# Ledger of designs, part 23: VH-VL binders against Small ribosomal subunit protein uS7c (rps7)

Target 1, 178 residues: Small ribosomal subunit protein uS7c (rps7), of Euglena longa (Euglenophycean alga) (Astasia longa) (p14760)
Amino acid sequence: MSTRKLQKRKILPNDSIYNSLLVSQTINKILSKGKKNIARYIFYKSMQNIEKIKNENPLDIFKKAVDNATPSIELRTQKRKKGQISKISIKTKLERRNKIALKFIINSAKKRSEKNIIQKLQGEILDAYNNTGAAVQKKEEIEKSKSPVNNNKKFISKNKKSKNKKQKKRLKRKKNIY
Below, E stands for the ipSAE of ESMFold2; O stands for the ipSAE of OpenDDE; V2 stands for 0.75 times the mean of E and O plus 0.25 times the DockQ between their complexes.

## First folded at step 14 (VH-VL; framework fv_ifabotuzumab)

Design y6 (at its last look DockQ between E and O 0.02; V2 from the best seeds 0.00; counts 0 for: pae E 15.0 > 2, grease 19.1 > 18.9, placed apart)
Fold by ESMFold2, look of step 14:
Structure y6 (fold): chain C 178 residues (1-178), chain A 123 residues (1-123), chain B 107 residues (1-107)
Amino acid sequence: as target 1 above (178 residues)
Amino acid sequence: QVQLVQSGAEVKKPGASVKVSCKASGYTFTGYYMNWVRQAPGQGLEWMGDIRPNSGGTNYDEKFQGRVTMTRDTSISTAYMELSRLRSDDTAVYYCARETSDWYYDSYYFDYWGQGTTVTVSS
Amino acid sequence: DIQMTQSPSFLSASVGDRVTITCRASQDISSYLAWYQQKPEKAPKRLIYAASSLQSGVPSRFSGSGSGTEFTLTISSLQPEDFATYYCQQYDSYPYTFGQGTKLEIK
């Protein structure tokens, strides 16, 4: 019965270090068990390490990494498919697209072989910044897949190339009088 | 705490109808699709359909088309499934199950289930 | 409709064993697959979503893998509470369909 959880989900404030909504969204997705202080530490330490490696603004690097991992397809149809209220702002559309890319980056990072989660996350961010790595590969696989009319689902992160992408075909949902 | 509480067990005769309720609490009822799944004795799980609580729109498995009606009352956060022209092979436990309907577009799996409602169809 | 075929239908194993249950889809469902555990007289319990993502609160001995048409559920070291029936479920396309189930029994 926590009203804090409900309010936080609807009005997500920018993070305190970079003053960025994207960073806040990323931190929320790193750990799903309510240990947000640990998630903040992981993300900010990865960003500090990236700054040391690249000698560049790490927020700009991260934004480019997210953009490179963002599928170019429009996600607007998935929202309307569920019969939800279709009032959409430009900010809401950007948040949905970033959500896909963030899942690709975070899930791909978790499956990397580096010794700790900080190194895993920084490595995946740097690879995505260079338009390489598993998150970008997943984005490219999604863009090559056929998407039958009215049969799209949310995109689910995948860290490895699918064995069956050549034959991927999603059937139409049955049409009702509606 | 997310809870789905279903109506009690029912005994029906062939040809009758049954209406099972599923009262939701602990979350925003209109933000998640509600699904109905049944399980005949000794058998596996069978999806029957879903309802979008905000609009009232439904999708039914063709197996039940014409016999099933899913409705909801958003003022009391309750979903209903009505199955008509009952047959002996409709004897089953009927579950409501909340589908994740995340605006973050994660997944559409069933994360919380009702306790089940046993419907027995016998002469 | 997408048919989901589980194997084996029955599996006998001892506490501490590693077991693997497989699920095959009749067409490519990408990663839109969930695994559920069901004990007698209880509703199914979610274990895994998106083929490989472990649900919060589920022990780490459970893992899932696969994409496309072939999927596996693995329990790395069986515990007494793991003896149950397991179902896979696709949510790529309507109608959503379940595998026929795998009953995991004690030897």
Scores: ipSAE 0.000, ipTM 0.441, lowest interface PAE 15.0, mean pLDDT 77
Fold by OpenDDE, look of step 14:
Structure y6 (fold): chain C 178 residues (1-178), chain A 123 residues (1-123), chain B 107 residues (1-107)
Amino acid sequence: as target 1 above (178 residues)
Amino acid sequence: QVQLVQSGAEVKKPGASVKVSCKASGYTFTGYYMNWVRQAPGQGLEWMGDIRPNSGGTNYDEKFQGRVTMTRDTSISTAYMELSRLRSDDTAVYYCARETSDWYYDSYYFDYWGQGTTVTVSS
Amino acid sequence: DIQMTQSPSFLSASVGDRVTITCRASQDISSYLAWYQQKPEKAPKRLIYAASSLQSGVPSRFSGSGSGTEFTLTISSLQPEDFATYYCQQYDSYPYTFGQGTKLEIK
């Protein structure tokens, strides 16, 4: 039984240019096939362009864009009895909601019609800043969902209990082998 | 209508300084980068640097670093380029050019130019 | 610095001819390229931006193409007023740089 060494969740450092965790997270979302330098180039070039276009601090623009794309709730799929799948609304931490927003922005950017990824990302950020674009639309769709808000405490407790039960069962099995 | 009007021709001696002005009208001066480009007689275009009128931030070509100073007066929508320690090879027509961006195409280009200022450096 | 190399430096053509000018960048500049026309004793005039976008008011006989490191300006049918010097410019990164220019003369 290969004890998957719990990879210590490496704390993501702030980026070196803007000293922002959000920027580092964004670069990691852009990252494809391990080419971190390209991801950095894409993001920073987009930010430079935005700065020129708006004649404002691009980080502030980006933050506002992320805020505009950040949903107030998260939709999760719940398996109900008899094979029925329902979506439930859960209140999650702002950090997680921001990650969702970044996902919306990056995925929406990729689907844009501009010629290159820098222009696509720039376009989506600017649209989001203006409270428009596909990323913001996705946010709005989530918020419009009439799904009952389930208190996070019950859902997290069940998953923790299940993980703990599986871990306890694994530990018991290991003790019985020796 | 957008207009960039530059100061008149200058004749300077080697080692002297020259300050060229560019008065902007017909648009919000602080909303656009202002660039400076020079052209020696019979030669091509050479970018010198730019200024962000809102903040006063500047970018200079390294070739001119330490000799060029770009400034602005927002109250009169005027950009200035000062070149010091003049040499004979600084003889050129100096242009101010507004940099614009296309919101959709992520393109930065010089859309309006001043009429040019001839600077002659002669002993 | 990004070097921009234009070819040819001189071109002789007749009215009605198809003319092509090439610009090569020393590195990938995506589509951050502009083309300018300059007549004697005049400031440059923008023709093309974003490598292929035609400036408003510029005749449709002008077109730009290319991306990355190779770019082309084409005049489909040369008119008398088109005899001038043409410059490419990259605005991908500082310092902004121009090609050396192409002088288009009447044959």
Scores: ipSAE 0.016, ipTM 0.561, lowest interface PAE 7.0, mean pLDDT 85
ESMFold2 (binder alone), look of step 14: mean pLDDT 91; pTM 0.923

## First folded at step 16 (VH-VL; framework fv_recaticimab)

Design z1 (from s1 with heavy chain W104Y; at its last look DockQ between E and O 0.31; V2 from the best seeds 0.00; counts 0 for: pae E 9.2 > 2)
Fold by OpenDDE, look of step 16:
Structure z1 (fold): chain C 178 residues (1-178), chain A 124 residues (1-124), chain B 112 residues (1-112)
Amino acid sequence: as target 1 above (178 residues)
Amino acid sequence: QVQLVQSGAEVKKPGASVKVSCKASGYTFTDYYMHWVRQAPGQGLEWMGYINPDSGGTKYHQNFKDRVTMTRDTSISTAYMELSRLRSDDTAVYYCARDSEMAYIYDEGAFDIWGQGTTVTVSS
Amino acid sequence: DIVMSQSPSSLSASVGDRVTITCKSSQSLLYSSDNKNYLAWYQQKPGKSPKLLIYWASTRESGVPDRFSGSGSGTDFTLTISSLQPEDFATYYCQQYYDTPTFGQGTKLEIK
């Protein structure tokens, strides 16, 4: 049984220009085909353009945009009995919700009609900053999905129980080897 | 030093084809669009098209769409422009030029680096 | 295609003169999303390749002397040489790259 070495979650450092973890996360999300320098270039150029357009701190604009696109809840797929799939709303940590927002912004940007990826990204950021655009719309769609909040405790409890059961099984297996 | 070096002068007959090469050095060849521009004697500059050296994607001017083929060999950082069915009015200096913007951003920029030009003469 | 119109087609000037070349586009070259004008200026000497002077309408390329300046926005653009030097006698071209690249017809600057 190959003990998959728990890959130490590499702590993502802050970006070098804005000293922001959020920026680093965004760059990583933009990253395609392992070309990190290109992802950086795209993001920083977009930010420079935003700064010129708004004559304001682009990081503040970006933070506001992410905030506007950040959903208050996360929708998760729950498999019900008889093969029915239902979506349940769960409360997640802000960090997780921010990652979802970044996903919305980046995916929406890619679908825009501007001439290049830099302009697409900056356009989506600016729209999100103004509480408009496809990323914000996606957020609103999630929040409108009235999945009964009451099923959250059962779902979280089952997942915790499952994780704990797996951990207990792993611990028992380790104890039986010694 | 960033430079583009083109192939030598060509003399062709009407109806023939010409293939001009452009070798890039001093930068990552695949990161920038390569444009082709021609200039007839005593005339202005005419854009012919570009190639994305990474993907091989091309865009041609409508005036050349049926006669021009742009290709690249990434292993030797060389772009090629082939013009077929040559006419007398195709007599010109042909230039390769690097786009100032990186190819992945999808837009066209100014041309910051130029080859020395290749003279193509079409005569009966 | 966007049509670029330069004026004049030719001009004669002396060393030390202030020279102005204009370029008009058939449509606006200002892109609202980045607030940039997609216009460049080139210098071409006889028997030589064009050289980029100005991009984004007003940004000088590296190594270009300060006497060269670009101005304008939208459809009207100007290249200015503040004090003409002997090496500045050449043909100048404007180019738009807002859409499919097109060049002006050129302006030949000759010695008076």
Scores: ipSAE 0.023, ipTM 0.638, lowest interface PAE 5.2, mean pLDDT 86
Fold by ESMFold2, look of step 16:
Structure z1 (fold): chain C 178 residues (1-178), chain A 124 residues (1-124), chain B 112 residues (1-112)
Amino acid sequence: as target 1 above (178 residues)
Amino acid sequence: QVQLVQSGAEVKKPGASVKVSCKASGYTFTDYYMHWVRQAPGQGLEWMGYINPDSGGTKYHQNFKDRVTMTRDTSISTAYMELSRLRSDDTAVYYCARDSEMAYIYDEGAFDIWGQGTTVTVSS
Amino acid sequence: DIVMSQSPSSLSASVGDRVTITCKSSQSLLYSSDNKNYLAWYQQKPGKSPKLLIYWASTRESGVPDRFSGSGSGTDFTLTISSLQPEDFATYYCQQYYDTPTFGQGTKLEIK
């Protein structure tokens, strides 16, 4: 497939410490382009701290954290609606799924109250590893909607807006906020 | 060579405003917060606030919050501090100072590079 | 704001002396999660900008001579100059950056 060839030409090299594509993808999402050395330092230091806390292989902890933050609906929707997907197409969609989880983890980490980004990131990874924290909550909110990820994005948005509007109107204190 | 170069001395009357510039060179301007610190004659150092040059976000000390505005122009690597409704007790040397830690690693750091200072004199 | 109290306010000493300046904060500057004290020391000579000497309580800034050392944790911090040199006569400030930055009142170090 043409998409495979484009992805191969633009492949991201595995990271130098864990030899992991997942780690390379994570490092690329931490900061803006051109700041990759800083992003590497942040991630590797977070992983070192996780290893000290857990006395376990931090890559295995990170992989489980990512898995716990990965919404399952996209994969199920594809199997229900696209029954004859090639193995190459499935690999591409699995990589997209990991990117969603990475976005949840990194964005949730940045909103944490710790005093530095290294502590924020390690805290979010450890929470996700334990199937808790804001990244996992975001994943669960998407799964709660029970809508196909492909073509029902508008339905999810409308349903969420009407629900929040009704709850705000019912609340005594929020009656005249708008 | 990492350097912060500030605008020249200012003489102002009470009630006026002053805008001090701070031009950075020798490093990536957007990677480090820029702080402003003042020193009245014969006195110690007083922190006024900072700006994140990347986002433009600011934090001001409560003593200045209603009178200070910090801005920047990333295209010329320059930070600005404007203090309005000047009083005689605003007479001081005003410094810009670079945060010692990259903004992406720590939220706060020490101040490792200082401008030469801008003397602002407020007198009638 | 966190109050920073320096002692002494001024000090006279001779070249070669060991000098100690103390700084006490009104609350702990130690963030236990990263095990760092958010405390810095600066030197300021007359008519010049402050110069960073020590950060994270004990880490020497690049280019600062090893006769300068910082110690302490929590609320009590010390700057030590092990063998005073002629260029060390200046005013010294401690500064916390755990919260809204605040400075000590300064310690003026004079010859003799």
Scores: ipSAE 0.006, ipTM 0.587, lowest interface PAE 9.2, mean pLDDT 82
ESMFold2 (binder alone), look of step 16: mean pLDDT 93; pTM 0.953

Design z2 (from s1 with heavy chain A103W W104Y; at its last look DockQ between E and O 0.04; V2 from the best seeds 0.00; counts 0 for: pae E 10.7 > 2, placed apart)
Fold by OpenDDE, look of step 16:
Structure z2 (fold): chain C 178 residues (1-178), chain A 124 residues (1-124), chain B 112 residues (1-112)
Amino acid sequence: as target 1 above (178 residues)
Amino acid sequence: QVQLVQSGAEVKKPGASVKVSCKASGYTFTDYYMHWVRQAPGQGLEWMGYINPDSGGTKYHQNFKDRVTMTRDTSISTAYMELSRLRSDDTAVYYCARDSEMWYIYDEGAFDIWGQGTTVTVSS
Amino acid sequence: DIVMSQSPSSLSASVGDRVTITCKSSQSLLYSSDNKNYLAWYQQKPGKSPKLLIYWASTRESGVPDRFSGSGSGTDFTLTISSLQPEDFATYYCQQYYDTPTFGQGTKLEIK
């Protein structure tokens, strides 16, 4: 039984310029083909441009943009009986919702018509800051989706039961080794 | 020193293909678009297209779309332009030129570094 | 494609003269997002590759003498040589790179 070494989830450090985890997460989202320096350059240059345009702290602008694009719910695909796929709304942690917002912003930015990726990102951030743009629209679409918030305690309970069962099995295995 | 060095002169017959090379040095090859421009004898400059050396993505002028192929070898920092189905009016000096801006900052900038040119003569 | 029209097609001048070449574009080359004009000027001598002189309509390339200047915005642009030197006799081209790059037809500057 190959003990898959639980790869220690490398804690993503804060970025060096803004000392923000959110910024680090964003840079990683921009990252393509392992070119981290380019991703940093794109993000920081966009922020510098925003600062010049707004004459305000670009990090505050970015945070507000992310907040505006952050959905209150997450849609998950649930497989129902007979092969039917339904989307269910679930309450997720703010961290997860922020990651979704970042995905919306980055993906929307890439689809913009500006001539370069810096301007595209800058444009999308500014639009999101103003509660406009494709990222915010995507958020709104998710929130409008009347998917019944299945408060089904049962789904959370099955995952807790599965985790508890795995933990109990691990604990039983440890007791049988002594 | 930043420079572009092109392959030597070519003489081709009508209907043949020509492949011109452009070797870059002195800078990061993958950071800048490589453009191709030609100039017929006594005529002006005509843009043919560009390649993104990082992704391999290309944009061609409509006049060449069906006949031109731009490629690159990043291992040797070399761009290639192949023109097929050559005609007499394809006789020209062909230039590679570096975009002055990094591709992720600006799309299609001015051309700050030029190759020495490659003369292609198409004659029966 | 954006059409670039240079004027004149040719001109004769003497050393020390002030020379002006104009370039008109079929549409504005001013980009609203960065407030830059996507226009360049090149010099080409016989048997040589073009040399970049001016970019962003008015910024001199490194190593270009101060006697060369670019001006204009939108659709009308000008290259000025304040005092013509012997080495300045060449063909000059404007180029837009706002969209698919296109060149003017060129201006040949000859010795009078």
Scores: ipSAE 0.388, ipTM 0.749, lowest interface PAE 1.3, mean pLDDT 88
Fold by ESMFold2, look of step 16:
Parts: structure tokens; C-alpha cells; sequence
Structure z2 (fold): chain C 178 residues (1-178), chain A 124 residues (1-124), chain B 112 residues (1-112)
């Protein structure tokens, strides 16, 4: 009898524009009521706008934004007797980490005060790229609450406090317009 | 065909309430805000508020916030506007109008589809 | 609320005429982040509901004839009808949707 593994069913295909698994995962998380075409439009337009603003490769910007929003959460180690570490297991750990950061970015973007979802998403990505914004704040909150030994002795940055003050002022102004 | 069909004309006495319905067809009712706009005889257009048909959340103009209630029934794709404590200057044609933009893409849009209007006459 | 002022309030014209209607807002309707003007134009005939003509200040709604055009940015906007047809005699409204929607007072376009 032939043995066959169906690993292609478990692997989300890369997106067609950037050839990136991260982009495919992102598009799947911003679907509105099963409208995948609209989710693609939203994401690709946001990336196009970021490229125009920064004049840099927008995929690199997005990867940095996701990295900045990725919490350093300790994961349980699985041991297998006489087993080797599977390449699929390593890939699964990377995908799990990305999912957390993507949830922070997308949910934070939806709560922003810009007038359309494309501007909301690009704004959150750019803030996260600069290591600021609500997604990064969520990441920092999780790191404080979920560390097994919470011995973080890093001093807060003056730049971080200044950015948060400016961001709060902008949000207050936008709400008053509304 | 995309359309909004409103309930028929109403004659009310001062102090009563009126509830106007707006049945949507030909599109996904829950994807677009529904606005309500009124027009007194010989006058211009006055925005009253909107409802998000997906969540049921509303925003009312300050002039109506104490007297208007906007609701919807998603099972029959119908929006409702109820105006209470009617007075003679509430005599108008009341329109429902669909926002031109999906609410999860833009917060505000123009009004691309209008109901036929419901005449409400308030007289003693 | 953002105040919308139209001029003229009424206008008499003949079939074939070029007509210009002006709309001014008390605040800029240009959102710099998306470079869009949150301004629409509507046509309303007696006894009928309004019909969307123009949105984003200059974008023609589907099915609206090419003789209708919108222009302007910021606080000053114009609706132009390049060659009036018999069916164009109506009242025209501008409307902002930058914030809480408000309408201009209307411009009544009459035969003659």
C-alpha cells in the first residue's frame, strides 16, 4: 500500500503579489463577512500607500511592524522520545507567533479614528514599524502579564512617552470632529 | 434591482408618535449604513441620523436625539424610524437613504439609493 | 455642524444653456490622508426623492450623463451642467459627509 501525506492542505498558500505567507495570513484575518476580495483590496491598497509614503519596500516595513508587535511569550516545549524536531513543527511555531501580532495589528487598526479602513490599517502598520501605536502597546501589556519570571529591568524611553502623548492628543481631536 | 420601499403616508395628531419602515432589497442590507432625512413642504433636506444595520448602533442629530429611535430587523432587511411627541412642524416627507460606502470601509459616504419617501402630516 | 451655502438660490435657464451652481462649506472638506473631498451633489424633481449625481466632489455616479460635472476642493465646489436638457429642470443640493451630514439650502433650476 502507498503512503501519502497531505501536507499541502495544511499549508496556506503565499499571496500572489508579494509571494509571502505573512501577507496571506494577514488577508485571511481581515476578511469582512467572508468577502476575501475586499480583504485583499484593503491590504494591497494599504501596502501601496505605505510604499508611496516611505519610498521603501512595503513588505520589509510590514515585516518589521509585525516583529515589533510580536510578544516574547514563553512557549511550552514538547519532547518526543527518540524523535527528531520536525520542520513542520518549527514552521507551526513561527505561524503561531505571527498570528498573535497580526491580531493585535488588525484589531488595533479597526479601532483607529481615520475615515476609512485602508487609512486605519496603513496608520497602524506605520506606527508599529516605528515601535509605537496600540498594537505595540498590547504586545507590551501581554509581556508584562504573561512572563513566568517578570524581571524586566529596562527603563522606559522618553521617546515612547512623547509619542504616546502626541497620539492621545490626535485621537482627542479626531473624536471632537466626529 | 437595488431599492428601498417605504411604508405609506401617515396622518397624526400633535403629541403622537409615528414609525416609518424602509424595506431594502437587491443588496446586502447589513453592509451599509441606513440614513434618515426629512423634507418639510417647500423646504430643503434635513439629516436626522443613521443606523448600522449590522450592529444596531445609531447616531442621531442633536435636534432629534430626545425624540427619535432608529431600529432594524435584519431577518426582513427592514429599517425603522420612530419620531415621538409630534408637533405641527414635523409635517414632512421622511426618506430613508443608503450610505454609498460599506460601513467597514468608510465611516461616511454619500447617499446613493433613496426610498420613495413617506409623507407624515401632523394636524389637530 | 458644517454649514453648506449654495448660490444662486434660484435660476432661470433655457434648454441648451450652460449652468453653474456654487457650494461653499464653512470648513474644508478635504481629508489630507486620502486626498478626497467629502462632497456630493443631488438632483430632486418635484414629488420625487433626491438622486445622487456626483460624489467625492467630482466623481459621476453610474448612469449620470456626461453633461454633469463637479469640480472644486476644500471649501469651494461647483456643479456644472454643460448643455441643459428638458429633464434637468429640478432642485439641486450639495451635501457634505466629512462630519455629521449637512445639505445646502438648494438651488431651484427653472425653465426660462
Amino acid sequence: as target 1 above (178 residues)
Amino acid sequence: QVQLVQSGAEVKKPGASVKVSCKASGYTFTDYYMHWVRQAPGQGLEWMGYINPDSGGTKYHQNFKDRVTMTRDTSISTAYMELSRLRSDDTAVYYCARDSEMWYIYDEGAFDIWGQGTTVTVSS
Amino acid sequence: DIVMSQSPSSLSASVGDRVTITCKSSQSLLYSSDNKNYLAWYQQKPGKSPKLLIYWASTRESGVPDRFSGSGSGTDFTLTISSLQPEDFATYYCQQYYDTPTFGQGTKLEIK
Scores: ipSAE 0.036, ipTM 0.630, lowest interface PAE 7.4, mean pLDDT 83
ESMFold2 (binder alone), look of step 16: mean pLDDT 94; pTM 0.957
ESMFold2, look of step 17: ipSAE 0.006; ipTM 0.569
ESMFold2 (binder alone), look of step 17: mean pLDDT 94; pTM 0.957
OpenDDE, look of step 17: ipSAE 0.019; ipTM 0.584

Design z3 (from s1 with light chain S33R; at its last look DockQ between E and O 0.02; V2 from the best seeds 0.00; counts 0 for: pae O 11.2 > 2, placed apart)
Fold by ESMFold2, look of step 16:
Structure z3 (fold): chain C 178 residues (1-178), chain A 124 residues (1-124), chain B 112 residues (1-112)
Amino acid sequence: as target 1 above (178 residues)
Amino acid sequence: QVQLVQSGAEVKKPGASVKVSCKASGYTFTDYYMHWVRQAPGQGLEWMGYINPDSGGTKYHQNFKDRVTMTRDTSISTAYMELSRLRSDDTAVYYCARDSEMAWIYDEGAFDIWGQGTTVTVSS
Amino acid sequence: DIVMSQSPSSLSASVGDRVTITCKSSQSLLYSRDNKNYLAWYQQKPGKSPKLLIYWASTRESGVPDRFSGSGSGTDFTLTISSLQPEDFATYYCQQYYDTPTFGQGTKLEIK
């Protein structure tokens, strides 16, 4: 079966166990051999194991793991499709940051030495929750190498943050205009 | 060790096709775009296009758009470039090169890892 | 396509010399939102594939000797070798990656 692109769509349903969009996005990224049922089993079993280990709500643990693996970087204009410039909403930008963290966690988990993918994933999630592990290391490496210059970060106000987002959106569209 | 290993040299007749392979190792193949660049004897470097190994999506330079096809097989971490309707001026060394930036963060980076090159000679 | 023009096309120098190679782009390579110049420099020795030296105009790739430095912004860029070594005999290329990648025509550096 062909490998398909994971795509964000405005009608992606929440998962059935945690009622969470983040969980649905994660399951879509785990798809091995194109089998959604296997990806769900892997993720939910990892979460169940995490709950047994920590005796805490595993969704809260996972959310913190994702937050810890989310890089604080500026995102460039998305790749053009058929020569058109795609607009990026604020929600889309936040979700792209989450997707980066999910990619770090999943790819780092696959490289772990544990016996099976369920143990690998739970181990990486727990490490990221503790602000350690390979996913967080990748996030830190990216922040160090791709941070904007420090000259213009002395002032960050509520109005300035909104203005900066508008400026970034406008400049990204201009860059892609032919 | 991060490396790109390309297939061996090819000798072709005008009108034929050539397919060059590029096998990646030491990194996650699907995280980085793969570029193809060629160099005619004694000449500079000419970008041909790229493939996103995750999606299979491609972009080709206009000079090659009607003759080049870039594909990949993610199960063996291998990218392919096929050039059809070969002409004598297609004689060159063909390189694969990894984009230095993770594809889902930046679309554009420098080329930090290069294959050893595949010599394609087109002659009668 | 963004045109990249290198100067000189060839250059002869002695070991220990300071060498500069210039590269000019037909449009700005500076993206104001991230404040980076999308310009790279490569070294290519005869019979070998290119090797990345400098990216983002001035950032040295890991393992590249500190005698190599890049500078410039916008449309004008320079590669400098501060103290030429015998192993620096090569052809040098600039490359933009602001848009569809394009390379300069190359600068052949001859040592003797």
Scores: ipSAE 0.005, ipTM 0.538, lowest interface PAE 10.9, mean pLDDT 80
Fold by OpenDDE, look of step 16:
Order: structure tokens, then C-alpha cells, then sequence
Structure z3 (fold): chain C 178 residues (1-178), chain A 124 residues (1-124), chain B 112 residues (1-112)
């Protein structure tokens, strides 16, 4: 039984230019087909353009844009009894919500009509900064969704309990082999 | 081998138009911006503009905005620069040059590959 | 447009000499976010197209001899030829590409 070494979740380091985890996360989100250098160029050039346009710190602009696109809740699909699928609103950690915001920004940028991906990303970031654009609209749609906020502590606890049960089962299996 | 080959020398009268071609080989034509630079006799280098061969998007220097048209034919990996309303001061060698950065980059980069140049003479 | 001021306009030197050409920009060419200087150097021989020598102020293009070096940051840049060779007599241009590309006026390097 190949003890799959628990691949230590490589902690994503901060980016080297802005020393920001958010930037690293963004670059990884832009990343396609393993071309990390291209993703870096796209992001940094977009930031350069934003800096030139606004004559302000582009990182601050970007942070504000992400904040504006960050939903207060996450919609998750819950499988109910008898095959019914319902969407539930869950309060998630800010980190998770930021990742969702980044997804909105990047996906919205790709759909823009500008000539190249740098201009598209730049445009979407600036729109989001101004509390406009498709990313912000997506956030608003999620927040307007009348999905009952299932404050049920039980849903969060079941995932923890299931993980703990799996871990306990794994530990018991290891003890019975020796 | 990466190469840019330009069309031959042109002699034009004032008020006429000239169209210079630049054929790319040895690389993916649509991946890099194509710039145009001219050089008057005994003078320095002057940037005229660029074209994104993939999208056809262009950026022109203000001095040429109303007279220059840059186009491309992707099927034959060829860029074109047309200059209209020619004047005597348009007499120059015209170069196409490949941007060292990929065409999806917004800003201009260094020019790593150059055509051999096309001499355009405007003489009454 | 960013103005590039190159000096000298011309110089005479002998084979084996150390040659220095300077270029000054009207604005900083250093982008603080990537810490790169958007400056290039070109060599042009009579009747030939320009050839890229240096980009990012100090990076040599492939195939360029080690005797060519670029230095500087911000607004002041230098091209140095450590030991001049016969084939190095040409006109040299600096270029910025931080914004709309502009060239220096050129430096003609002639044989003394």
C-alpha cells in the first residue's frame, strides 16, 4: 500500500514584486497550460497600465477592485434527500471569498471585448474598482439570491466530522497492521 | 531562421501613396507585434507604429496617424505599411521590425528582428 | 513622448580602445513593479538594418559579444565597448520602450 506521502500543501508564497499573496493567487488564476511567465506578464503589465492611467498605486486599486467583487456569502449546492439540489448560502472565510472574487474578475475579464488579455484584465480591474463591471454584478447576483442562509453549524461540522472519521479510520487501520 | 523580407525600392511623386510589404518567416507571424520604423538619409530612427498581426489592431505615432495604414495578411505572414500623401521629407528607408515581446502585450518592447529595409524616394 | 538624449553625437577611437556612449531619458525608464529599465541599444552599420545589442538596459541579446555591456538605471544609461574591434565601427542608438518607442539621435563611432 503506497503510503502516498501527504504532499505538504505547498504554501503559495507571496509574489516577488508586490510581496502579496493576493497577487500570487491572481497570477495562478490567470495561469493556463503551465505558462507561468505569461501569466506574470499579463498581470504586471495590467498593473503598469493601471498605474499610468490612475497615477496611483496599482496594488491599492487592485485590492479595492477585489474587495468590491468579494461576495459576503458563498452559494453551495446541497444535495437534498430524493435527488433535489438546493443552493445554500454559507458564510465563508475572507480568504475563500477573495478567491471567489478573483475568479469573478478573471472570468469576466476574459469575456471583455478589448483587443488583448492585458487590456481586458485592466478594464475589468478598473471597472471593479469603480464598483461596476461584470465581476461586481456577479457578486451582487449572489448576494441578492434569496437562498436561505443556512447558519446550520451542522453543515460545517459534518465536513469536519467526516474528515475526522476518515482520519480515525486511517489511524485504526494503521494500528491493526502492527 | 527567423527573417523579415521587405519589398523592393520605390520611387514616388509627391501626393502619391506607397505600400511596403514585410514577409515574416521562421516564427509564428501572429505571435508578435510588427513595428515600422523609418530613417531619413543621414538621420536617426523614427518609430511610425505597430500592428498586432493576430487581431489587426494598430497604434500609430501621432505624426503619421492621418497618413499611415498598417495591415496584414496572416495567410502569407505578411505585414503592410501604406503611407499616403507623400512628401519629399518622406524620403527614407522604411523598416519592419518584430517586437521581442508577444503580441498580447500592451506595451511596445525592444525590436529583435529587422527587415532589410525599403528605400522610398519621393521626388518630384 | 519620452525624449532620448544621446552623447556624444560622434566619436573617434582606435582598435582596442574602451568606448562609452551615454543616453539620458526625459523620464525614468525604471518600472518599480518589475524593477526593469525599458531601454535598448542598437548597432547600425552603413547600408544595413539596426541590430539589437542590449535590452532591459543591461541584458545582451543572443550572439552579442561580451565586450558590449549596458549599464544604468532610471534616466541615465551607458553602453560600453571594453575593447573596440574593427567590426564595431558603426552608429549606435539607444531606445526607450517604456512608453511610445523613441530613439536617441545616434552616436557615430569612427576609426581614429
Amino acid sequence: as target 1 above (178 residues)
Amino acid sequence: QVQLVQSGAEVKKPGASVKVSCKASGYTFTDYYMHWVRQAPGQGLEWMGYINPDSGGTKYHQNFKDRVTMTRDTSISTAYMELSRLRSDDTAVYYCARDSEMAWIYDEGAFDIWGQGTTVTVSS
Amino acid sequence: DIVMSQSPSSLSASVGDRVTITCKSSQSLLYSRDNKNYLAWYQQKPGKSPKLLIYWASTRESGVPDRFSGSGSGTDFTLTISSLQPEDFATYYCQQYYDTPTFGQGTKLEIK
Scores: ipSAE 0.000, ipTM 0.566, lowest interface PAE 11.2, mean pLDDT 85
ESMFold2 (binder alone), look of step 16: mean pLDDT 93; pTM 0.953

